# VH-VL binders against q0atu2, part 37

Target 1, 119 residues: q0atu2
Amino acid sequence: MLDKKARIRTSREYRNVFEKGKRLSGRFLIIYYVENALDNNRFGFITNKKIGMAVIRNRIKRQLRAIVREYQGQVKNKHDIVLVARAGIGKSSFEGMEKDYIAIMKKAGLFARNANKID
Key: E = the ipSAE of ESMFold2; O = the ipSAE of OpenDDE; V2 = 0.75 times the mean of E and O plus 0.25 times the DockQ between their complexes.

## First folded at step 1 (VH-VL)

Design k19 (framework fv_ivicentamab_arm2)
Fold by ESMFold2-Fast, scan of step 1:
Structure k19 (fold): chain C 119 residues (1-119), chain A 120 residues (1-120), chain B 110 residues (1-110)
Amino acid sequence: as target 1 above (119 residues)
Amino acid sequence: EVQLVESGGGLVQPGGSLRLSCAASGFTVSDNYMNWVRQAPGKGLEWVSIIYSGGSTDYASWAKGRFTISRDNSKNTLYLQMNSLRAEDTAVYYCARGYEHYDLSYFDYWGQGTLVTVSS
Amino acid sequence: AYDMTQSPSTLSASVGDRVTITCQASQSIDSWLAWYQQKPGKAPKLLIHKASSLESGVPSRFKGSGSGTEFTLTISSLQPDDFATYYCQQYDSYSGEAYTFGGGTKVEIK
């Protein structure tokens, strides 16, 4: 589970990211992201009914949280990031989701090492 | 070009059943949110049901248990099976495509509608 | 349940008039609102999504505004083709209700 400080909680906060943020699509994920005025990153997760039944949506949500936790140290600070699962994510492996997440975050320039040529 | 053509409307007795069809062209129904929306004569629009791209469905509370939304990907066609019909179900039934935006949906294309009349 | 209240239910106007239609949500829907135009015997046509985003091919005299609970559709210089019924629709899935339409506003010739 991510710390409460690292979670986007309210519908208002989600909408702020959608309204002001940039969008990038991967194979299984869409991210919306915007710089925040806080001292930390916050993450949100959306698994709509288009993905499948509650059992599948809950599994996907747990797996995405685990991936985000694993890589949180590599994410550039002071961003609000919402991960939206695409319809096909239910057929993906954990490794497939992880690979897609890494690829999108690198493309967005949100991984710290992606911008640092000396590391 | 996107086109939606409804069929299957007609006169039916109270307690009867009817199945509506919506043939889609210019896009794939399984890649989109698909909706049924109805309009009673001289009244406003009322949402009936949705089938999401992933296959899950939702219904207006009054439609649950009586109406079933489905699709046939091989025919690129949306269906609405209506059972236990009542006089108050008399309406023009539209199929409508939901446009995904932030995984929310508004209705960007509509069919011309098919009239269902429930009368004895 | 989200209630969408549209006002007025009917208005009479002349060509060239500025027409204002209001839509009120029973609780905040942020900007997740669409406007549709319906002419007699025809299917509805999408005019505006996300409260203010004009659809391609819709004349610039149509303008949507508002956020939260109060929304407005304005037609700055009414044309003969604009006599129709207009509907607002919320699509705020985060608030737990599906897709609620307003009761409609009929714009008829004076």
Scores: ipSAE 0.006, ipTM 0.563, lowest interface PAE 10.5, mean pLDDT 84
Fold by OpenDDE, second read of step 2:
Structure k19 (fold): chain C 119 residues (1-119), chain A 120 residues (1-120), chain B 110 residues (1-110)
Amino acid sequence: as target 1 above (119 residues)
Amino acid sequence: EVQLVESGGGLVQPGGSLRLSCAASGFTVSDNYMNWVRQAPGKGLEWVSIIYSGGSTDYASWAKGRFTISRDNSKNTLYLQMNSLRAEDTAVYYCARGYEHYDLSYFDYWGQGTLVTVSS
Amino acid sequence: AYDMTQSPSTLSASVGDRVTITCQASQSIDSWLAWYQQKPGKAPKLLIHKASSLESGVPSRFKGSGSGTEFTLTISSLQPDDFATYYCQQYDSYSGEAYTFGGGTKVEIK
């Protein structure tokens, strides 16, 4: 799991991202992102019941957290980022999910210029 | 009240250039997905380009390299720079706001459109 | 890119008729489908979003249904104001075309 400090945890924090943040959609993911006043990034994850049963949703969350963790050091600092899983994500491969994450984060300009794992 | 007003359309020769504008009111352009959609005479709707709230852009495959979408936040205005225009680019060009929600996106507001005619 | 196919391209109907328009996607788009109405010389007007959600002010005779790859717009009793061209639309920024429209269905008076 991500460090507690790197996680969006409260409803208020999520609401802030949705109301004030920017939005971009990928094939499997939608991201909302906004600058925060912290010295670190925070990530949130949302999976709808449309994705499937709780077991499936939990699997998707674990996979997304793994992806985020893998690339965490390459993301520009001082951002709150919420990942919303789209309905089709349940049928995607991990690699496909990762590719989508990278693509959408690039589009958002959230990767540092010297990132090494995003090509 | 939300309003979109396109301008800049007109007659242009093949190979020419034209810059369209879309003045928005009632909302902030930089906080929304903004799009250009065109419609050739007697034909269907065709998406041209988008500028996301984050500032990144995307284009229809046929538009890449010739069309450029941009915005001026201070003027709350959307632009479409069109270069190397062709006869087949003749169309009414609409600016349209893309509604953002975590599980859907659609065009909730449209301008009246501006006609671009490419002819020798 | 996702292909959106509407059928029929044109249909003739009379006032009071039940009209059905179909939109087919080349692959599943879940419920990410909207319907628009366009009259000559006017911009498109949003009727339905999320496949079945009716926009405010749209008459209840309009109904959207479907999910996945098959979608339907139904006008239960056609009114004079309903003669127009209708378009379906989907969104997917990853497909190479952020938005795609169906070819349109012109509903004309018989």
Scores: ipSAE 0.017, ipTM 0.698, lowest interface PAE 6.9, mean pLDDT 90

Design k2 (framework fv_ivicentamab_arm2)
Fold by ESMFold2-Fast, scan of step 1:
Parts: structure tokens; sequence; C-alpha cells
Structure k2 (fold): chain C 119 residues (1-119), chain A 119 residues (1-119), chain B 110 residues (1-110)
């Protein structure tokens, strides 16, 4: 799971990202993002009730956190980023969610140069 | 800013039809869950219908077969086609956005449009 | 479908009072409940979502509580702007297509 320090925890913090941030849509994900005044990145995860029951929503949240954690070292510092799952995400594979995340983060300019460090 | 503006209300005879429109600005209707809610004069709020981001729809049991919710993504506009209108359908009709977030309910509403069904 | 029972239907109060509005669901809705404020001639405004989460710009004197079948909206130190009608609404994912509002509570000047 992500370190507590790297998580957006309060409704006010989420709203700040939505009100001041930029928005980009992918196939299964929407991200909202804004530069913060902290020394680290923070991530939030939202799975709307329309995606499915709690067990499905919680599975999606866990998978998204795992993806974010895997790529956290390649994200430009000092950003608050909220991932919102779209209705269709329940039909996606883990790999599909991962590819969508990478694509949208690169499009947003949030991935550092040479973020792809696979040999 | 987010705005929803309804139109299409008016006087109609019992058994008649009306099509309501809801023009959205500041966000994309196809990226959200859009709802119609009505309120009879001096009465409470009553949910009518939803169109999900993926395009599927649901209705209040009393609205099934008579009302049809739809959207035109190119015009960023939500519609409610109302057929076989009855005196009991007299109400102010609101369009409302249902946020992707399990942190929000109906977070933005239009001003409403009055539908009067009488002879 | 879920029935939502709201009480009282009308509440008379003075500025500075603490008022409490109750909402009961016929079945458990966990915490999937929102509160709305409606002033005459205007559209409803979302105050609280997921039973207790206050919306941005809403004064802290508004508080939501409860889970399961019993929910409460409390307004501490009532202000002139707070005389309005309040509605609860369930949006439980287990009953997804059945959105139900309470009957409303009118908070009027005593």
Amino acid sequence: as target 1 above (119 residues)
Amino acid sequence: EVQLVESGGGLVQPGGSLRLSCAASGFTVSDNYMNWVRQAPGKGLEWVSIIYSGGSTDYASWAKGRFTISRDNSKNTLYLQMNSLRAEDTAVYYCARESYYDLWGFDYWGQGTLVTVSS
Amino acid sequence: AYDMTQSPSTLSASVGDRVTITCQASQSIDSWLAWYQQKPGKAPKLLIHKASSLESGVPSRFKGSGSGTEFTLTISSLQPDDFATYYCQQYDSYSGEAYTFGGGTKVEIK
C-alpha cells in the first residue's frame, strides 16, 4: 500500500485538487492534478458507487494503489494527483489499467524524463 | 464554471408530449452521470431518471415506458422526452450532475424548467 | 426500493438555536446519504455527502451523522440564511437505480 505521507486523506484536500487542478481523461481513468507546496507527491483514489459494489470498488482501489506505488519514483515531485475510476474500469484487466495510467501520466507531463527504465 | 441550463417546459394538455433540454458548460456530460429530478408545486424532490457515463439508463418505476433520457455528446446537452403526460407530472424539472466521486451526491443543479399539465 | 422518512416535516426555530433533523431509511444504506438545502424559488444545494462529509463553502455549523438506517443533520447556532427546506437522499450502491429523497423538513422562523 502507499505510505500514509503519499496519500490524500481529507475531503478538503480532494476538493482543492478538483477546484485548482487540471483534468485529463484516459480510457478507464481520469486524473486531476495540481502542484503542491509540500516536499512529496500525494495520491487520491476515487471509485464512484456506479462502478459496482464495495468489493469491486475496493479491489479497483487496491489495484490502482499498486500501480501508483510501482511508478511513484517516476512521477515529478510536488504534485497532488487524484485518480478517478471511470464506469468501464470494472471490465479492464490489471495490465489495461496500468497501460492507461502510464499513458495519461505521460500525456500530462507528470512522468520524469527516462521514466521507462525497463532494460 | 459549471453550469446547467434547462429549457423546454411549458403548458401541455393531458396525453401530450414535451422534450426538455439541459445545456451543460464547464464539464462534459458523457464523462459524468446525469440525472433528472422533479418537484411538484409545494412538494418534495423526486428522482426521475439517470444516464450513466457509458450511456446506459435507469428510471423511476412510474417513469418507465413514458419518459426517455438521452444526451447528444456533440452538443453537450442532456434531454428528457416525456410522453403520455398526466396532471401528476406537473412539476419543476431539474437536471443534476451526479459526480464520479463517492464523496459527492448531486453536486450541480440547473435552475429548473416548469412543466404544467392541465386542460 | 428504499423508503426515506424525514422528521419533523416543519420546524420552528429562532436565530442562535440548535436544530436537529432526522432521516430514516427502510433498509440499511451504510453511509450513502446526502443532505440538500433548498431556498424558495431556487434549485437544491448539496450540503453533505456520504452522511458526514461537509461540502466546500458550507459553514461548519452544519453537521451530518449516522449510518445504516438512522441519520441526523444538525445546525448549531442557526443563522438567518439557514431558514430553508432540507432534504436527505439515499444513493446506496446496493440499490443503485433507486434514488430516494426524504419528504423534506421546512425550518421556519419561530
Scores: ipSAE 0.000, ipTM 0.525, lowest interface PAE 16.5, mean pLDDT 83
Fold by OpenDDE, second read of step 2:
Structure k2 (fold): chain C 119 residues (1-119), chain A 119 residues (1-119), chain B 110 residues (1-110)
Amino acid sequence: as target 1 above (119 residues)
Amino acid sequence: EVQLVESGGGLVQPGGSLRLSCAASGFTVSDNYMNWVRQAPGKGLEWVSIIYSGGSTDYASWAKGRFTISRDNSKNTLYLQMNSLRAEDTAVYYCARESYYDLWGFDYWGQGTLVTVSS
Amino acid sequence: AYDMTQSPSTLSASVGDRVTITCQASQSIDSWLAWYQQKPGKAPKLLIHKASSLESGVPSRFKGSGSGTEFTLTISSLQPDDFATYYCQQYDSYSGEAYTFGGGTKVEIK
């Protein structure tokens, strides 16, 4: 489970990321990211109805949270990051999601240089 | 006005080394994805390397170990260090920008610099 | 790396003709495909990104279409300024090689 402090929770926080942040699209994910004034990173997750039924959306969110948690220690500090699931993610494997996350985060330059799980 | 100007090309013997430069103006190199693309005489385009805004790098499979992409933010300049050069590395080398946004295309290119590897 | 097959390699056409160039990826790349125009002695020029988005300043006679593995660049009515070599380019996040160009299509005067 992600720490409560590591979660984007309010609509205002989400809006700030969308309005002020940068956007990168992957195969299965879109990330929005912006620097924050905190000492920790915060993550948000969005799955819309195009992904599928609620049970599917919840599964996707659980999987994405697992991925983010796995690599959380390797992400540069002081960022708010929102993951938006794309329509095709429901047909992807967990490994596919993970690869997409890593690829996008690399392009965003959000991994620390000493990160060793993303090679 | 956005401009990219490559330099450093020339004649070099097999096994030699050469460093190319790409001076950018009208935008900040560190805020964009910067690429090197080469084109052998009478041949097609071949992607060589990328440096992401965050500083991470990636390479074509054939370029790994011999080519190194880097940048100097203070000079707003992109570099390509080429080692162990071979005849097949003879080409015009272009630097090209990809925007930080959801573009997925190289929107600005330099005029290119010719590298000739020959005995 | 994903393979990118561009066809035809050479195309002879006349002014006013409809021209079609195709790129085929070995695996789905969704819409992550760009098209470039290159004239002799000049750097490539971006025409289309994300398979169908026309770059600013590019004439509307250029049209990109397709998704997945099959993509097409169409020039509805070829103009004298359009004789050049065209390249497609894919982005892939999984293959280990982020970008791959097609082999190119030279559009020459018939």
Scores: ipSAE 0.017, ipTM 0.686, lowest interface PAE 6.5, mean pLDDT 89

Design k20 (framework fv_ivicentamab_arm2)
Fold by ESMFold2-Fast, scan of step 1:
Structure k20 (fold): chain C 119 residues (1-119), chain A 120 residues (1-120), chain B 110 residues (1-110)
Amino acid sequence: as target 1 above (119 residues)
Amino acid sequence: EVQLVESGGGLVQPGGSLRLSCAASGFTVSDNYMNWVRQAPGKGLEWVSIIYSGGSTDYASWAKGRFTISRDNSKNTLYLQMNSLRAEDTAVYYCARDFTYESYYSFDPWGQGTLVTVSS
Amino acid sequence: AYDMTQSPSTLSASVGDRVTITCQASQSIDSWLAWYQQKPGKAPKLLIHKASSLESGVPSRFKGSGSGTEFTLTISSLQPDDFATYYCQQYDSYSGEAYTFGGGTKVEIK
C-alpha cells in the first residue's frame, strides 16, 4: 500500500498532470507525468470501463499499486505520475504489467538515481 | 567495495546440468536488476537473462526453457541454472548489475566471469 | 529481438590516431545505448551510457554520439591503454524481448 502522501487524490491534481504533463504509451499502460514542487513523488491510477467489469478493474488497480509500490524507490524524485490502464490490460499477466511499467518508466527517464544521489 | 564474484563453472557433458553462482557484496541483489551475459571463446558478448528487483524474469529466446535465473536474498547471491547443455553453451559467464540507485542506465559492476565448457 | 550491428569488426590503428566505431540498430532505440571496453581475460568495463554520457573516471578522449538507429564511439587520440575490443549494447527495455550487444570491434596495433 502506498502511503497517503504518495497518492494523487484530488480531481484538480489529476487535471494538472493531464494538462501540463508529458504522455508516454506502453503496451498496457499510458503514463502522464510532470515535475512537482514537493519533496516526494505522487501516483494516480485510472482504470476505465473499457477494461472490463468492476471486479477486473479493481484487480488491475490493486496490481498496479503493488507494482508501483515495489519500484517506488527507483523513481526519480519530485514527480506526479498518473498511470492509465489501456483496454488490453485485462488480458495481461501481473508479470506483463510489471515489465510494461518498467519499460515505460525507463523510456520516460523517470527510472534514475534517487534524489540523494542525482548529479 | 561493490563487487560480484561468479563460481560454479567447469567441464560438463552434453545434456548435463550446471548451476552458476554470483555472490554480491557492497549492495543488495534484491534491490537491483541482475543479468547474466556470456561470451564464447574468441566471440562477442551475448545477453542471457535478467531478474528484475520485483522477481520477474526474462530470457534470450534460445535460453527459454533451458536456463533459469534466480536469487537467494538471504545469501545475497544470484544463480543461473543451466539444463540440457550443448557444445554451443561453452562460454565465460558473467553476472552484471543492471539497475541501481547509482547507475540504472548501465551494466556495472560485472563479475570476473566463470568458464563453462560443454564437452566430453 | 532487435539486432545490433557493429562496424568494423577489426580496426588497426597507431597511438595518436582518431578511431571511430559505428553501431547500427535494426529499429530505433532512441538513446538507450551503452559502450563497453574489454581487454583480454577481463570483464567488460562501462565507458558510456545513454549514447553520449561519459562514465566517471573515463578519459575525455572517448566520445559517444548518435540516436535512433545510428551510433558512434570516437577515441580522439588513441593511447596504448585503448587497444581493446569495444561493444555497443541496446538497453531500450521497450524495443525487444532481450538486451542485445553488437558483435564487437577489436582495436589492434597497426
Scores: ipSAE 0.007, ipTM 0.608, lowest interface PAE 10.3, mean pLDDT 84
Fold by OpenDDE, second read of step 2:
Structure k20 (fold): chain C 119 residues (1-119), chain A 120 residues (1-120), chain B 110 residues (1-110)
Amino acid sequence: as target 1 above (119 residues)
Amino acid sequence: EVQLVESGGGLVQPGGSLRLSCAASGFTVSDNYMNWVRQAPGKGLEWVSIIYSGGSTDYASWAKGRFTISRDNSKNTLYLQMNSLRAEDTAVYYCARDFTYESYYSFDPWGQGTLVTVSS
Amino acid sequence: AYDMTQSPSTLSASVGDRVTITCQASQSIDSWLAWYQQKPGKAPKLLIHKASSLESGVPSRFKGSGSGTEFTLTISSLQPDDFATYYCQQYDSYSGEAYTFGGGTKVEIK
């Protein structure tokens, strides 16, 4: 689990990311990202009903949280990042999700240059 | 030190109800994914239910409708409400924290378990 | 739910023997597999996560391997402390049930 301080929690925080942030689309994920004024990154997760039943959406959230947590130390600091799961993510393997996350984060330039686990 | 302690087990008649408790220490229940796992005498481990940090729940197919997982944040305690109990529900019931290692999950720690015996 | 077949159900071995336990999933679970050790009257103990990562304090004679649908737990040289029941566990990312355990393998003294 991500630390509470590393999570986007309020509607206001989410709206700020959507309104002021940049958007990139991957195969299974859409990310919105914007710089924050904190000493840490914050992550938000959105799964809509197009993904499937609540149990599926919950699993997807868990998987995405796990992926984010694994690579959080390699992400550039001071960013709010919202991950939006796309409809096809429910049919993706964990590895597939991970690869997509890495790919889209690279496109966004959010990984540190010396990051090793993203190769 | 992280620890889980189950309680509430005992003897109950078929059709009866029982609520199990799992008191956590060293970590916050509401910040973690928590599970119930049971083990019938001489049998294997069987996953029962999970409560996510956000409060959503999930159940084994056989548990749906009869079992309810919940928590009291003020008490840092996990619960399992069991209704319409059957003989086949006789088992040691464990609570376990769902902990992620390098993006992959595992159960750690486990409680010592509490025995539920359903018999007439 | 994904099926998880663990074999064998019972295994008789002697101290010093090489022991192999297998878990087979009905569908690919990538590398998500955990192994647990359970002794009579005790709660399960986590041994291995992510198919091959040993938990802290677990002897190096334990080895987890495999990916996709086939996974193995190997004890290179069985010790007296290793007689116990072992379980594999998978995370089901596709069905409505979050977790499934293997049927267990009891390692007993020959």
Scores: ipSAE 0.006, ipTM 0.615, lowest interface PAE 10.9, mean pLDDT 89

Design k21 (framework fv_ivicentamab_arm2; at its last look DockQ between E and O 0.04; V2 from the best seeds 0.00; counts 0 for: pae E 7.6 > 2, placed apart)
Fold by ESMFold2, look of step 4:
Structure k21 (fold): chain C 119 residues (1-119), chain A 119 residues (1-119), chain B 110 residues (1-110)
Amino acid sequence: as target 1 above (119 residues)
Amino acid sequence: EVQLVESGGGLVQPGGSLRLSCAASGFTVSDNYMNWVRQAPGKGLEWVSIIYSGGSTDYASWAKGRFTISRDNSKNTLYLQMNSLRAEDTAVYYCAREGSYYDTWFDLWGQGTLVTVSS
Amino acid sequence: AYDMTQSPSTLSASVGDRVTITCQASQSIDSWLAWYQQKPGKAPKLLIHKASSLESGVPSRFKGSGSGTEFTLTISSLQPDDFATYYCQQYDSYSGEAYTFGGGTKVEIK
C-alpha cells in the first residue's frame, strides 16, 4: 500500500508532471517524471478508456500499484512519477508489466544505486 | 498559420561548428515537446534530440557531447548547436513538434536546412 | 530500439493504381506506429498515427492497417500528388533511441 504522502492527488500535481517532466515509453507503460521539492517520491496512475472496460482498467491499476509498492525502496527520492497505461497493456501479464516497469525505471535512471561494497 | 522554419545551415569544414535555428509561428515552443531529426542525402530519417516543454533534454547516443538542443522562449525559437562536425553529419536537419503528451509522433515539421561538412 | 524494415524500397506505379507498402518491426510494437509522406526537397508529413488513425486533412484514400510486427499503408487510387517516399516510424521503444524510422519506400511514376 502506498502512503498518502506518496500519492499524486490533485489535477494540478498531475499537470505539473506532464508539463515540466520528461517522458519515457515502454511496451505497456509510459512514465512521466520530474524532480519535486519534497524529500520523498509521489506516484500517480492513469488508465484511460482506450485500455478496455472498467473491470480491466481496475485490474491494471491494482497490478501497477502493487508493482510500484514492491520496488518503491529502490526509487531515487524527490521525484513525482506518473505511470500511464498504454492501450496494449490489457494483453500483458503481471510479470510483463513488472518487467516493463523495471526496464523503463532503469532507462530513466530512477532506480537508486546501492553499493555497500563501493561506498 | 502554424509552421516551423529552419535556418543556419551551410558549408562547414570537418571539426567545425554550426548553430541551427527553428522559428515557430502559430504556437508556443515552450508549451510543446520539440525535436530535431536529420536526413543524410539519399538516406532515411534519424532522430537527433528532444527538448521537453519544461526545458529538460535528451539526445541520440551519437549526438551526446557534440550537439546541444536549446530554445529562446522570447523569440519562440528552437536551436541546435553542433560542434566537432564530421562528414557523416552532412544532412538536412528538420525541427519537428510532437502531437500530444500521451501519443508521441511528429505532427508538424519544418522544411529543413542543409548542413554540408566537407573539406 | 526496435529495427524497422520497409518493403519494397522502390516501386513503380501509375495514376489510379492501388499501392501497398509494408513495414515490419523486429519485435511487437502493438499499434505504436506512424506513417509519413515525404516529397523530394520537402519535409515529411504525418499521414497515419496509431497504425490506422488518419491524421486530419489527409485524404481517405490513405489507409493504415496491422498490429504487432506487420503493418501496411495502402493508397486505394494513386493520385499525381502521391508520388513520394513513405516512412514508417515506431514510438514503442524502451532502449536508447526515442524513435526508429523505416528505411523508406519510394513510389515512382511508371
Scores: ipSAE 0.032, ipTM 0.621, lowest interface PAE 7.6, mean pLDDT 85
Fold by OpenDDE, look of step 4:
Structure k21 (fold): chain C 119 residues (1-119), chain A 119 residues (1-119), chain B 110 residues (1-110)
Amino acid sequence: as target 1 above (119 residues)
Amino acid sequence: EVQLVESGGGLVQPGGSLRLSCAASGFTVSDNYMNWVRQAPGKGLEWVSIIYSGGSTDYASWAKGRFTISRDNSKNTLYLQMNSLRAEDTAVYYCAREGSYYDTWFDLWGQGTLVTVSS
Amino acid sequence: AYDMTQSPSTLSASVGDRVTITCQASQSIDSWLAWYQQKPGKAPKLLIHKASSLESGVPSRFKGSGSGTEFTLTISSLQPDDFATYYCQQYDSYSGEAYTFGGGTKVEIK
């Protein structure tokens, strides 16, 4: 699981991201993102009833957390990022979901330069 | 110094199979987005496949079902398994690295390996 | 799949000439375009990324410009080392083929 410090937890924190952040839509995901004043990134996850039953929503949330965790080290510092699952995500594969996440993050410019790149 | 070296190319009959290898030096394959790009003789460049740092894969529409991209982390090597080969698959096959996590272009290329499909 | 048209296919020029190559996308790709140079028997070399950012070590006579659907690569004063084939490359996250190359432009001696 994601570290507690890497999670958006309060309604106020979510509201801040939605009100002040930027929005980008992918095939299965919508992301809202804004700079924070912390030394770490925080992620939030939203799955609504349009996705399906609670069991499905929980599965999707687990998968999204796994994806975010996998690529956490690639994300630019000092950002709050909320992932909103779109209705079609329930029929997507994990790989498709991951692909969509990566595409959105690149489009948003939220992935950092690889510090290990040798020029 | 960073480097990619392809191998495994050669002559194969239609319907045959071939596995290409791409050995990386100076960086870790599993930490990068790695691609295969091919070029038919006297023709342009054509993207084939990608493997993300997380291990998920994607393919050109024409490559799906016949080509499989993979990697061996212990060997720091990228692979392309090619099945049901056709004459139109004849090309120089390049492995290519995306420059950084946010990049959607290829900053490092191997020298390429020639695959010839002919009866 | 998004189409990408590169023009011209062949360009004859002399040393010192100003050369312009165009790449047109069927739909907007924002600035997700790169330019490559390829010489015979060699792998492509990245010249420009994000439409206008020059790669390290690339001469300043190379310039990339454009956004959305129209992009150009300009060589302000062609040098002997610049005779090669050039390719544009786009990224589209929503198409079946995320990476697509232009057809190429061969810059040859007039």
Scores: ipSAE 0.846, ipTM 0.937, lowest interface PAE 0.7, mean pLDDT 94
Fold by ESMFold2-Fast, scan of step 1:
Structure k21 (fold): chain C 119 residues (1-119), chain A 119 residues (1-119), chain B 110 residues (1-110)
Amino acid sequence: as target 1 above (119 residues)
Amino acid sequence: EVQLVESGGGLVQPGGSLRLSCAASGFTVSDNYMNWVRQAPGKGLEWVSIIYSGGSTDYASWAKGRFTISRDNSKNTLYLQMNSLRAEDTAVYYCAREGSYYDTWFDLWGQGTLVTVSS
Amino acid sequence: AYDMTQSPSTLSASVGDRVTITCQASQSIDSWLAWYQQKPGKAPKLLIHKASSLESGVPSRFKGSGSGTEFTLTISSLQPDDFATYYCQQYDSYSGEAYTFGGGTKVEIK
């Protein structure tokens, strides 16, 4: 689980990332990302009704938070990053979502190359 | 010492099937992402398939439906089941390791096993 | 799919020469590119990952550079042990589209 300081919390903060940030899309995920003026990274998560029922959306959100938490030490500091789940994500495995997250973050230049599991 | 040793290659007629094995020592295949890569005689390298640490799989588009990657954790062995073989499948097949959780370069390769599809 | 174009396909060189191999991606792959060396009858060997990071045990005469769509592998003073075929590989690897190799560059004796 991500702690409070690592989460994007307000609609204003989400809008800032969407308006000023860059966008990259993968198979199951889209990320929007921008440098921040803080001393840490912040993550936001968006799952919409196109994905499926609330149960599915909540499962996906929990799994994405777990993936982000696992690899947070590989992410370059001082970024606000919003993950948007694409409609097809409901058919993916945990490993598939993990693979897509790593691939997108690497392509964005936000990851150190050794993106292995950390404590 | 870490090693990958392939076996199971040989001569097979078009339309036939063959199963390749890749025995790992010095590390655990289920802790890593494992790949098959092939090389036709005198040609370049071509990625075939991957199995993730969690057991999910992915394939090159031309391999999907004909080839199946799998592993036996008790034997620490990776497999490639090849069906409906064609002359253009003639190649040396290598198994290759990337780091656990999708550290994506191939840091360890087997010696390869030759598959010849001919009448 | 990311097309990886490697050039030249073959180059002839002498011991002591500086050789340069180029790899172009059809779209940006940031720095997610590896270089491999393959000697006849042998498996490929990883030389460089993340475009410029030299693997442990690889001689310092090998240098990778570039980012985005254009990458180079340079061997600053070719040794007899370096006559081999070299491959670049993208691992930008969005789900369902894992790895693409360049066509290879054979470095042979003049």
Scores: ipSAE 0.007, ipTM 0.555, lowest interface PAE 12.7, mean pLDDT 84
OpenDDE, second read of step 2: ipSAE 0.801; ipTM 0.926
ESMFold2 (binder alone), look of step 4: mean pLDDT 88; pTM 0.907

